# VHH binders against Putative glutathione-dependent formaldehyde-activating enzyme, part 11

Target 1, 157 residues: Putative glutathione-dependent formaldehyde-activating enzyme, of Halomonas elongata (e1vbt6)
Amino acid sequence: MLLEGSCHCGAVRFRVVSPHPYPFNRCYCSICRKTAGGGGYAINLSGDADTLVVHGAEHTSIYQAEIDGLTSPGERHFCSRCASALWVFDPRWPELVHPFASAIDSDLPRPPERVHLMLENKPDWVEIESREQDRCFAGYPDESIAEWHARLGLEEG
Below, E stands for the ipSAE of ESMFold2; O stands for the ipSAE of OpenDDE; V2 stands for 0.75 times the mean of E and O plus 0.25 times the DockQ between their complexes.

## First folded at step 4 (VHH)

Design g54 (from b08 with R102S M107F V109Y; framework vhh_6fv0_2)
Fold by ESMFold2-Fast, scan of step 4:
Structure g54 (fold): chain B 157 residues (1-157), chain A 120 residues (1-120)
Amino acid sequence: as target 1 above (157 residues)
Amino acid sequence: QVQLQESGGGLVQPGGSLRLSCAASGFTFGNYYMYWVRQAPEKGLEWVSTISAGGGSTYYKDSVKGRFTVSRDNAKNTLYLQMNSLKPEDAAQYYCAASPYSGFSEFDYRGQGTQVTVSS
């Protein structure tokens, strides 16, 4: 699926092809929550990095989290004008880009199952709205975004 | 600096066994979820296994369940993957990875990998 996205002010627009377009992950970690998680979590999608096209790239800035006093190579790209979180790119996985569902303008499909991850990191005020069929993990889930789509028969080929 | 160093790969025949090790440094190993991921030629990165910080929870890709066992020794800052009944489709570069309770749906740190070849 072709995904189109933008920042709130419109200075940055992008498109990327996603073989895995379902917005099923809810990440409650402090980095996701503080950079892209107004609801207490962030939702990342998967996209093919080679297909990413950005307009207004001069208005993007990169944040790299410091973990145990070291700078993570993971890059969180955001609009320098309006602060909209846009996508994550990690040069250690150069084939992938992870746009935030909140930055996508395309109509995303409704996931039949959600995955809640990094729950040990959520603050007490954040409520988990988990359905019976949803999966919950204290840390990372036991499958990748691609494997979730494959398991549920939802891959776009 | 965070460093992950994999070892133990090699060439085995189908049905053989290998034990991979990952030596970790530069972070408080016992506080991190640890992962094994692999990448075969012309394929994307595949998650293989996860072990919780304290070792009390383990998870596996369906195709390796019952054949692979992940374990850790927090006193030695070392992660292990015992691979039994190896199949040709298990041939890949294997990486260990760590999550510092942060990041997103992918892993935050990864080593340089160790090669597993399965052929007769």
Scores: ipSAE 0.013, ipTM 0.274, lowest interface PAE 7.7, mean pLDDT 80

Design g55 (framework vhh_6fv0_2)
Fold by ESMFold2-Fast, scan of step 4:
Structure g55 (fold): chain B 157 residues (1-157), chain A 121 residues (1-121)
Amino acid sequence: as target 1 above (157 residues)
Amino acid sequence: QVQLQESGGGLVQPGGSLRLSCAASGFTFGNYYMYWVRQAPEKGLEWVSTISAGGGSTYYKDSVKGRFTVSRDNAKNTLYLQMNSLKPEDAAQYYCAKSPYRGYSEAFDYRGQGTQVTVSS
């Protein structure tokens, strides 16, 4: 599925092909919450990095989180004008890019099951809207984004 | 519970070779992608190499391609980095790390102190 996205001010627009377009994961860690989580979590999608086309790339800035005293190689790309969080690129996996569902303008499919992760890092004011069929993890889930799509028969390519 | 213990660093002259090892415990080693990262005193953290859980896919930073080879022995829970034709720019503290599934975290799952690589004439 071709995903189209943008920042709020319109200075940055992008397109990327995603074989895994369901917005199913809610990450409650401090990095996701503080950079892209107004509701207490962020939602990452998966895209094919070699299909990423960006317009207005000169308006993007990169944030690299400092974790356990070391700077993460993961790059959080955001609009330098309006601060919209756009995507994560990590050179450890150069074939993938992870756009945030909040930056996608395309109509995303409704996930049949959600995954709530990093709940041990959730502050008390954040309430999880978990359905009985949803899966909850204190830390990281036991499957990848691609494996979630495969398990539920939702692969696009 | 997760522990990663790096070893094999040392002092070499330019053009020399070193083999780094990382002993893993506390998790099912063969189920995780593993990677090597380094940090020099005058540089930020740099990703060096990644190897898939089964060892079938490897990725390298452009500046080390053809010189470094990552490998793993899942029966021994050990990750390796063979470094050939070392340059002064390769001098750094080297860490191995377990990564969570991509798309969820940017965290490095380091547990050890790393191993020091010094390249000097």
Scores: ipSAE 0.053, ipTM 0.435, lowest interface PAE 5.4, mean pLDDT 83

Design g56 (framework vhh_7uia_1)
Fold by ESMFold2-Fast, scan of step 4:
Structure g56 (fold): chain B 157 residues (1-157), chain A 120 residues (1-120)
Amino acid sequence: as target 1 above (157 residues)
Amino acid sequence: QLQLVETGGGLVKPGGSLRLSCVVSGFTFSSYAMAWVRQAPGKELEWVSSISAGGGSTYYEDSVKGRFTISTDNAKNTLYLQMSSLKPEDTAVYYCARGPYRGFSEFDYWGQGTQVTVSS
């Protein structure tokens, strides 16, 4: 599926093809929460990095998280004008880009099951909007984004 | 407290092999993805390999594919890196790290590192 996205001010617009467009992952870790988690979590999608087209790229800036003095190679791209979080790119997985669902303008499909991960990092004021189909993990889930889609029969050939 | 302790480093000649081990405590090991990250003298940190929570998927930096194998022993709370066909360019301090989640979550805990030196 072709996904179209933008920042709030409109200076940055982008499109990317996603074989896995379901917005099912809710990550409660401090990096996702503080950079893209107005509700206490971020939702990251999966996209094919080679298909990413950006308009207004001169208005993007990159944040790399620093943990105990060590700089992560993961790149969090955001609009330098309005601060909208846009996507994550990690050169260790150069085939993938992870746009934030909050930056997507396309009508995303509704996931039949959501996954809540890194819950041990969740502050007490953040409430989990849990449904009976949802899965919850104190740390990372036991499957990748691609494996989730395969398990639920949502893979596109 | 969370703790990650690396062992198994040392001096080895080019073409040799080493196995690094990382024993973890203070968290449910099988619930987290784990990684090896290295830092060569005068260089930035470089991700080497990751294994998913539960061990179903492994990922490698291009220069180590086919030479290194990452694995876990959940009963022993231990992460391994089996290194073969070692090259001088593999000389670095190797760190055990918790995370990331497949490309979009970052590491949150690190060990102290173990030195690997590949030289004549």
Scores: ipSAE 0.047, ipTM 0.414, lowest interface PAE 6.1, mean pLDDT 82

Design g57 (from a02, 17 letters changed; framework vhh_6fv0_2)
Fold by ESMFold2-Fast, scan of step 4:
Structure g57 (fold): chain B 157 residues (1-157), chain A 122 residues (1-122)
Amino acid sequence: as target 1 above (157 residues)
Amino acid sequence: QVQLQESGGGLVQPGGSLRLSCAASGFTFSDYAMYWVRQAPEKGLEWVSTISSSGRSTYYKDSVKGRFTVSRDNAKNTLYLQMNSLKPEDAAQYYCARGPLYSYGSDAFDIRGQGTQVTVSS
């Protein structure tokens, strides 16, 4: 599936291919929720980094989280004009890019299963709406996105 | 409280070996993938190695493959990095970190320790 996205002001627009419905990863860690989590979590999708096309890339900036003065290799790309969080790229997994669902303009399909991760970092005011089919993890999930697709019978290229 | 304590760094000549250790406490160590990361002066944090929660899967930065071996002892809540054939470019402060084995669009490290210094010089 072709995903089309943009920042709120329209200065940055992008397209990326996601081969199948994604789990809609809801991440409750402080970095995700403070940079892209107005509801107490960010929703991270998955896409093929080789297919990413960006218009208005000169208006993007990269934030790398600092923990005790050290910089994370994860790159959070956002619009320098309106501050919209757009996607995460991590050079340790160069084949993947993770657009935030909040930046996607395409009509996203409802996933068969959502994944809630980093729940141990969830603030007390955030209420989790978990469905029967959802998976919840106090820390990190025990499977990759590719393994998730395989478990649910979804084909990847 | 969550704690990670690195040890085993030191000064070695090029071609030498060191074994780093990371003692974990305050969380269920066997539930987490663990990382070794390093930072050299004037450089950002650099991923070196990942080991799965069970220890069955290991991953390495290309420049350290064949020279470094990551392992863990879940009964002792300890992570290890065996470093062989050390090169000057390996000189850095080494940290262990708790984080994901796979990419989910979140940062690699939630918690990391104080670090241990590795110096490689003739």
Scores: ipSAE 0.161, ipTM 0.552, lowest interface PAE 3.1, mean pLDDT 80

Design g58 (from a02, 19 letters changed; framework vhh_6fv0_2)
Fold by ESMFold2-Fast, scan of step 4:
Structure g58 (fold): chain B 157 residues (1-157), chain A 122 residues (1-122)
Amino acid sequence: as target 1 above (157 residues)
Amino acid sequence: QVQLQESGGGLVQPGGSLRLSCAASGFTFSSYAMYWVRQAPEKGLEWVSTISSSGRSTYYKDSVKGRFTVSRDNAKNTLYLQMNSLKPEDAAQYYCARGPLYSYGSEAFDIRGQGTQVTVSS
């Protein structure tokens, strides 16, 4: 599925092909929460990095988190004008780019099952809206985004 | 309270071997994928190896494949890196870290240890 996205001010617009367009992940870690998590979590998708086309790229800035004094190789791209969080690129998985569902303008499908991860880092004021079929992890899931789609029999979007 | 403590670094000649260990405490070690990462002076952080929570899946940076072997003992909360055929390019501060096994659009790892120094020279 071709995903179209943008920042709030419209200075940055992008398109990316996602074989896995279901917005099922809810990440509660401090980095996701503080950079892209107005509701206490971020929702990360996956797309093919080679298909990413950006208009207004000169208005993007990159943030790399510091983890105990070391700079993370993960790149969080955001609009330098309006601060909208747009996508994450991690050079350890150079084939993938991870747009935030909050930056997507295309209609995203409703996931049949959600995954809640990094719950050990969730602050007390954040309430988990968990359905019986949802999966909850104190840390990270043992399953990739692609494997989640395959397990649930979901077609390429 | 979550702590990772590396040991086993030292000086070795090119072609030599070292075995690094990482002792974990303060979390359920068997529930997390673990990483070895390294940083040489004035260079960026480099991913070296990942091992799944069960130890059944292992992944390596291309330049260390066939030379390095990662393993873990979940009963002892310990991570290991066996390094063989060491090259000058392998000289770095080595850190163990906790993080995701797969890409989720999150960070490489969320916690790391203080590191152990590996020096390769004749």
Scores: ipSAE 0.255, ipTM 0.628, lowest interface PAE 2.6, mean pLDDT 85

Design g61 (from a02 with L101Y Y102R S103G Y104F; framework vhh_7uia_1)
Fold by ESMFold2-Fast, scan of step 4:
Structure g61 (fold): chain B 157 residues (1-157), chain A 122 residues (1-122)
Amino acid sequence: as target 1 above (157 residues)
Amino acid sequence: QLQLVETGGGLVKPGGSLRLSCVVSGFTFSDYAMAWVRQAPGKELEWVSSISSSGRSTYYEDSVKGRFTISTDNAKNTLYLQMSSLKPEDTAVYYCARGPYRGFGSDAFDIWGQGTQVTVSS
């Protein structure tokens, strides 16, 4: 599925092809919460980096997190004008880009099952809106985004 | 409950080889992405290599490509780092860690080992 996205102010617009367009993954770690987590989590999608087309790239800035004393080579791209979190790119996995569902303008499908991860890192004030079918993990889940889509038979490509 | 235990470090001469092992307990490592991270004396932590939860994909920092190989033995719940053509610049404490995996869209590590020392000197 072709995904179209933008920042709130409209200075940055982008398109990317996602074989895995369901917004099911809710990450509660401090990086995701503080950079893209108004509800206490961020939702990351998977995209093919080779298909990413950006308009207004001069308005993007990159943040690299420090995680347990390690400076991450992962690049969190955001609009320098309005601070909208847009996507994550990591040069260690150059084939992948992970747009945030919050930056997607395309009508994303409703996931049949949500995965809540890094729950041991969530603060006490954050409430988990967990449904019966959802999965919860103190750390990382036992499957990747691609594996989740394959298990549920939901990938589009 | 959850533990990562590294072994296999030691002193080697430049051009030598070592194999590091990381035995995990309390979880099946094949369900999670795994990484090797190193810290040279007086330096920041540096990511070295990662392997996906399926074991199908491996990734390396540029300075170790072609010299290091990450692999897993699912039956033994063990992660390996085969290091060849070692250089003095590879001298560091090497840690195994659970995660990150770009397939999750996260770059956090949630469990770390205690580390094993690798010293490359003539």
Scores: ipSAE 0.138, ipTM 0.473, lowest interface PAE 5.0, mean pLDDT 82

Design g62 (from a09, 18 letters changed; framework vhh_6fv0_2)
Fold by ESMFold2-Fast, scan of step 4:
Structure g62 (fold): chain B 157 residues (1-157), chain A 121 residues (1-121)
Amino acid sequence: as target 1 above (157 residues)
Amino acid sequence: QVQLQESGGGLVQPGGSLRLSCAASGFTFSSYAMYWVRQAPEKGLEWVSTISGSGYSTYYKDSVKGRFTVSRDNAKNTLYLQMNSLKPEDAAQYYCARGGFEGYSKPFDYRGQGTQVTVSS
């Protein structure tokens, strides 16, 4: 599926092909919450990095998170004009790019199951609307985005 | 409390094989993606491979694809790296590391003391 996205001010537009377009992951860690999580979490999608096309790339900036003085190689790309969080690129997985569902303009499919992760770092004011079929993890999930799609029979070849 | 202990390094000739192991303790091992990283003399820290918490997704640096295989045994809290067809450029101190997950932008927040791999004729 072709995904089209943009920042709020329109200075950055992008498109990327996603073989795994379901917006199922809700990450409640402080990095996701503070950079892309007005509701207390961020939703990361998966896209094929070599299909990513960006217009207005001169208006993108990169944030790399720090924990205990160590800099993450993961890159959070955002609009330098309006601060919209756009995608994550991590050179440890150079074939993948992870656009945030909040930056996608295309109609996304509704996930049959949601995964809630990093819950032990969630602040008390953030409420989790967990359904019986949803999965919850105190830390990281036990499967990748591709594995989630495979498990639920949502792979597209 | 979090501890990572590598083993299995040694001296091999080009074309040889080694299997590295990493024993993990002090955290819920299956909840974390694990990494192999290496540092050659006078070089920076270089990412080699990633394995997801479940063990089903694996990723590799281009130069090691087809030669290296990462795996894990979550019941034993152990991470492995099978290295085949070793080349002189693979010689380095190898570390296992705990870190983030794809899309979640976390550093290698813990790594072990490392195990040395030497490849020479």
Scores: ipSAE 0.017, ipTM 0.334, lowest interface PAE 5.4, mean pLDDT 82

Design g63 (framework vhh_7uia_1)
Fold by ESMFold2-Fast, scan of step 4:
Structure g63 (fold): chain B 157 residues (1-157), chain A 121 residues (1-121)
Amino acid sequence: as target 1 above (157 residues)
Amino acid sequence: QLQLVETGGGLVKPGGSLRLSCVVSGFTFSDYAMAWVRQAPGKELEWVSSISSSGRSTYYEDSVKGRFTISTDNAKNTLYLQMSSLKPEDTAVYYCARGPLYSYGSDFDYWGQGTQVTVSS
């Protein structure tokens, strides 16, 4: 699926092909929550980095978090004008880019099951809106984004 | 059982070279990004270099660019760090680390025991 996204002010617009477009993945870590988490979490999608096309790239800035005493090689790209969080790119996985669902303008499909991860890092005011079918993990889940789509029969192609 | 075992550290004079090796077992080497991380005496952990799961992409901390080279040998399940033009500030314990399956998670999930590199005259 072709995903189209933008920052709020319109200075940055992008397109990316995602074989895994379901917005199922709710991350409650402090980085996701503080940079892209209006509801106490961010929703990370998956896209093919080779297909990413950006207009207005001169208005993007990169933030690299410090995690457990390390400066992460992971790059959080955001609009330098309006501060909209746009995508995560980690050069250790150069084939993947992770746009935030909040930056996507395309109609995203509704996930039949949500995954809540990094719950050990959430503050107590954040309520988990968990359904019976949802999965919850104190840290990382036991399957990749691609494996989640495969398990639920939701792969494109 | 998952294991990462580093070797190749030692004492070297400024301007010298060393090659660190990390032999891995208990997982499919080509499914994971791998990294070298170091900790100097009394300092925090510092990421040094990473290699993608495909081996096609390599990344370096600015202070080591042009001096260090990361590589893999999938047939030997071994990660390497070739270090040249070593400086006293490169003195640290060097750890081999495995990246998680998730590219939006940047924590390393498994570490070796480390190998000491000392650059001193």
Scores: ipSAE 0.042, ipTM 0.386, lowest interface PAE 4.2, mean pLDDT 83

Design g64 (framework vhh_7uia_1)
Fold by ESMFold2-Fast, scan of step 4:
Structure g64 (fold): chain B 157 residues (1-157), chain A 123 residues (1-123)
Amino acid sequence: as target 1 above (157 residues)
Amino acid sequence: QLQLVETGGGLVKPGGSLRLSCVVSGFTFSDYAMAWVRQAPGKELEWVSSISSSGRSTYYEDSVKGRFTISTDNAKNTLYLQMSSLKPEDTAVYYCARGPLYSYGGSDAFDIWGQGTQVTVSS
C-alpha cells in the first residue's frame, strides 16, 4: 500500500510503500510519548525505506535521543517549521522506515489486533485502551512487524 | 547465560592500530544489531559504530569514519572493531552492546552490555 503523509504546515510531504500498514504499534516509552505521544503513546507504522520520497526535505530536522548517556543511532525526523513528528529511521535496520500514523494522510486500514509495547515505561496517568485480542508487552515484542502481518494474514504489497 | 566479552584493548601510541573483539555467548549475534560504545574518562557514553543484523550495513560516528571498521565473523559469533590512525581522544573504555532484535520505530535501547575493554592512546 502506498502511504502519503505530511506535516501540519504542509512544508514537508512524503510517500512510502508499506507492505505492512496494519500493525499500529502503540509505544509507551518516554521518547515516543514526549516526541509524538499526546495520548501517552506514539503509533508507529512500517515502510520500505528504498521507496521513501520526500518533498520539502530542506524543512526536515533529525533528533537522536540520549539514553543513559548514549546517543541513540535512531533518527526521529520532524518538520523544522511546525515540529510535526514524521518518521523514524534507524540505520541498524536500513531497509525499514517507520512513519508515525499521525503524519499519514492516506486512509489507514483498521487493525484487527494492536500491539502495546514498553508498557513498563508508561506513566500512571496513562490508561491502556487494550482489547481482549490485543498483545501487551512490558518491554519489546517477540515478533517482528512482518511476522505479525504474516500470522494475521495481512500481507499487502 | 547471555554475555558479551570484549578483548583486544591496551596501550598504543598515536597513529597506531588495535583490533577489538567481542565474543557472544547465549545468543546468535547475526539475529541482532550490534554496536560499539565508548566512555572516555569523565565523559558520557558515546556511540561509535553499529552493524545491522544481516551484517550488510555499517554505520559510524563522524569522528571515527575512515579510521574504524566494524565487522562480524558469523562462524565464531564474534564482533570486531578494527581501529587505525588512533588519536589521544580515542582513549576510552570500549563496550560491545546488543541492540533490539527487531525494529519497531521506538526501540532505541541497547539491552545487553559487555564489561568493557580499556584503550589508551598515549606515548
Scores: ipSAE 0.212, ipTM 0.619, lowest interface PAE 2.8, mean pLDDT 82

## First folded at step 6 (VHH; framework vhh_7uia_1)

Design k01 (from g18 with A108P I111Y; at its last look DockQ between E and O 0.72; V2 from the best seeds 0.00; counts 0 for: pae E 2.3 > 2)
Fold by OpenDDE, look of step 6:
Structure k01 (fold): chain B 157 residues (1-157), chain A 122 residues (1-122)
Amino acid sequence: as target 1 above (157 residues)
Amino acid sequence: QLQLVETGGGLVKPGGSLRLSCVVSGFTFSDYAMAWVRQAPGKELEWVSSISSSGRSTYYEDSVKGRFTISTDNAKNTLYLQMSSLKPEDTAVYYCARSPLYSYGSKPFDYWGQGTQVTVSS
């Protein structure tokens, strides 16, 4: 699936091919929550990094979070004008780019089940809207975005 | 039967060069990205470099950019790290690591070698 995304102000547009386009993964970690998820979580998608095309790159900035006293290699790309979170690229996962669902303009499919991860970092005010089929994790889940799609037969080639 | 075996480490003077090798078995590079990570005494594990499964994309931490080169030889099932202009701060155990297609998370690597010691000292 071709994903098209943009920042709120329109200064940055991007597209990326995603074989795993379902917005099922809700991350409640402090980084995602504070930088990309005003509701208490951010939803990370997965796309092929080498297919990423960006227009208006000059209006993008990168934030690298400090985790446990160390700067993470993860690059959180955002619009320098409107502060929209756009995507995460981490060179440790060189095959992947992770657009935030919030930046995607393309119609995304509804996931049949969701994953709530990093719940140990969730503040109390954030309610977990978990359905019966959803899975919850204190930390990281036991399957990747790709594995989730594969398990459910939802991969899009 | 899955194995990663690093070689090529040793003692070298500042400014010197080393070439690390990692022979893999039980899988093919086309299915996985590969990485080098290192751990210096008393320090946390540090990502050094990654190479995509196709070998077309390579990435480096800032401290080694321009000095280190990651590459693969599919025919030999070998991952390499060419290190030049070595510095004392490069002293560490260097590990070869396999990178499955995980989502962004805490564990980008699922299998590791035993590591090879690199010591840069005058």
Scores: ipSAE 0.760, ipTM 0.902, lowest interface PAE 0.6, mean pLDDT 94
Fold by ESMFold2, look of step 6:
Structure k01 (fold): chain B 157 residues (1-157), chain A 122 residues (1-122)
Amino acid sequence: as target 1 above (157 residues)
Amino acid sequence: QLQLVETGGGLVKPGGSLRLSCVVSGFTFSDYAMAWVRQAPGKELEWVSSISSSGRSTYYEDSVKGRFTISTDNAKNTLYLQMSSLKPEDTAVYYCARSPLYSYGSKPFDYWGQGTQVTVSS
């Protein structure tokens, strides 16, 4: 599926092809929450990095978190004008890019189940609202974004 | 069965050059992105450089940009790191690592070599 996204002010627009467009994956870690998840979590999608097309790239900035005293190679791209979180690129997975669902303008499909991860980092005021089909993990889940789609027969070529 | 074997380390003076090689077996080399990771004495593992499975995209940590070059030779199943303008702070064990085909989140690398020592000193 072709995903189209933008920042709120319109200075940055982007497109990316994703075989995994379902916004199922709620990450409650402090980095995701503080940079892209005002309701307590963020949803990262996954797409083919080689297909990413960006208009207005001069209006993007990159944040790299410090973890254990070292700067993480993960690049969190955001609009320098309006602060919209746009996508994550990590050169340790150079084939992938992870747009935030919050930046996507395309109509995303509805996931039949969700995954709640990094719950050990969830602040007390955030309620999970888990459904009977959902999976919950204190840390990282036991399947990747691609594996989740494959298990449910939801991959798009 | 799967093996990643690094060679080419050694002792070199500041400003010198070395070329590291990593020969792989047990998987289709051209299907995977590859990386170099290093560990200096008493320090954490540090990602150094990555190359996409196609060989067309390369990435480097800030401190090595312009000094190191990552490359591959698919016919020889070999990953390289050409290191130039070496500094004492480049002293470390250098590991070859394979990037998994699937999504971010669990581990950045699923297979590692045993490492080769690079020592930069006068």
Scores: ipSAE 0.580, ipTM 0.828, lowest interface PAE 1.7, mean pLDDT 89
ESMFold2 (binder alone), look of step 6: mean pLDDT 81; pTM 0.824
ESMFold2, look of step 8: ipSAE 0.448; ipTM 0.782
ESMFold2 (binder alone), look of step 8: mean pLDDT 81; pTM 0.823
OpenDDE, look of step 8: ipSAE 0.738; ipTM 0.892

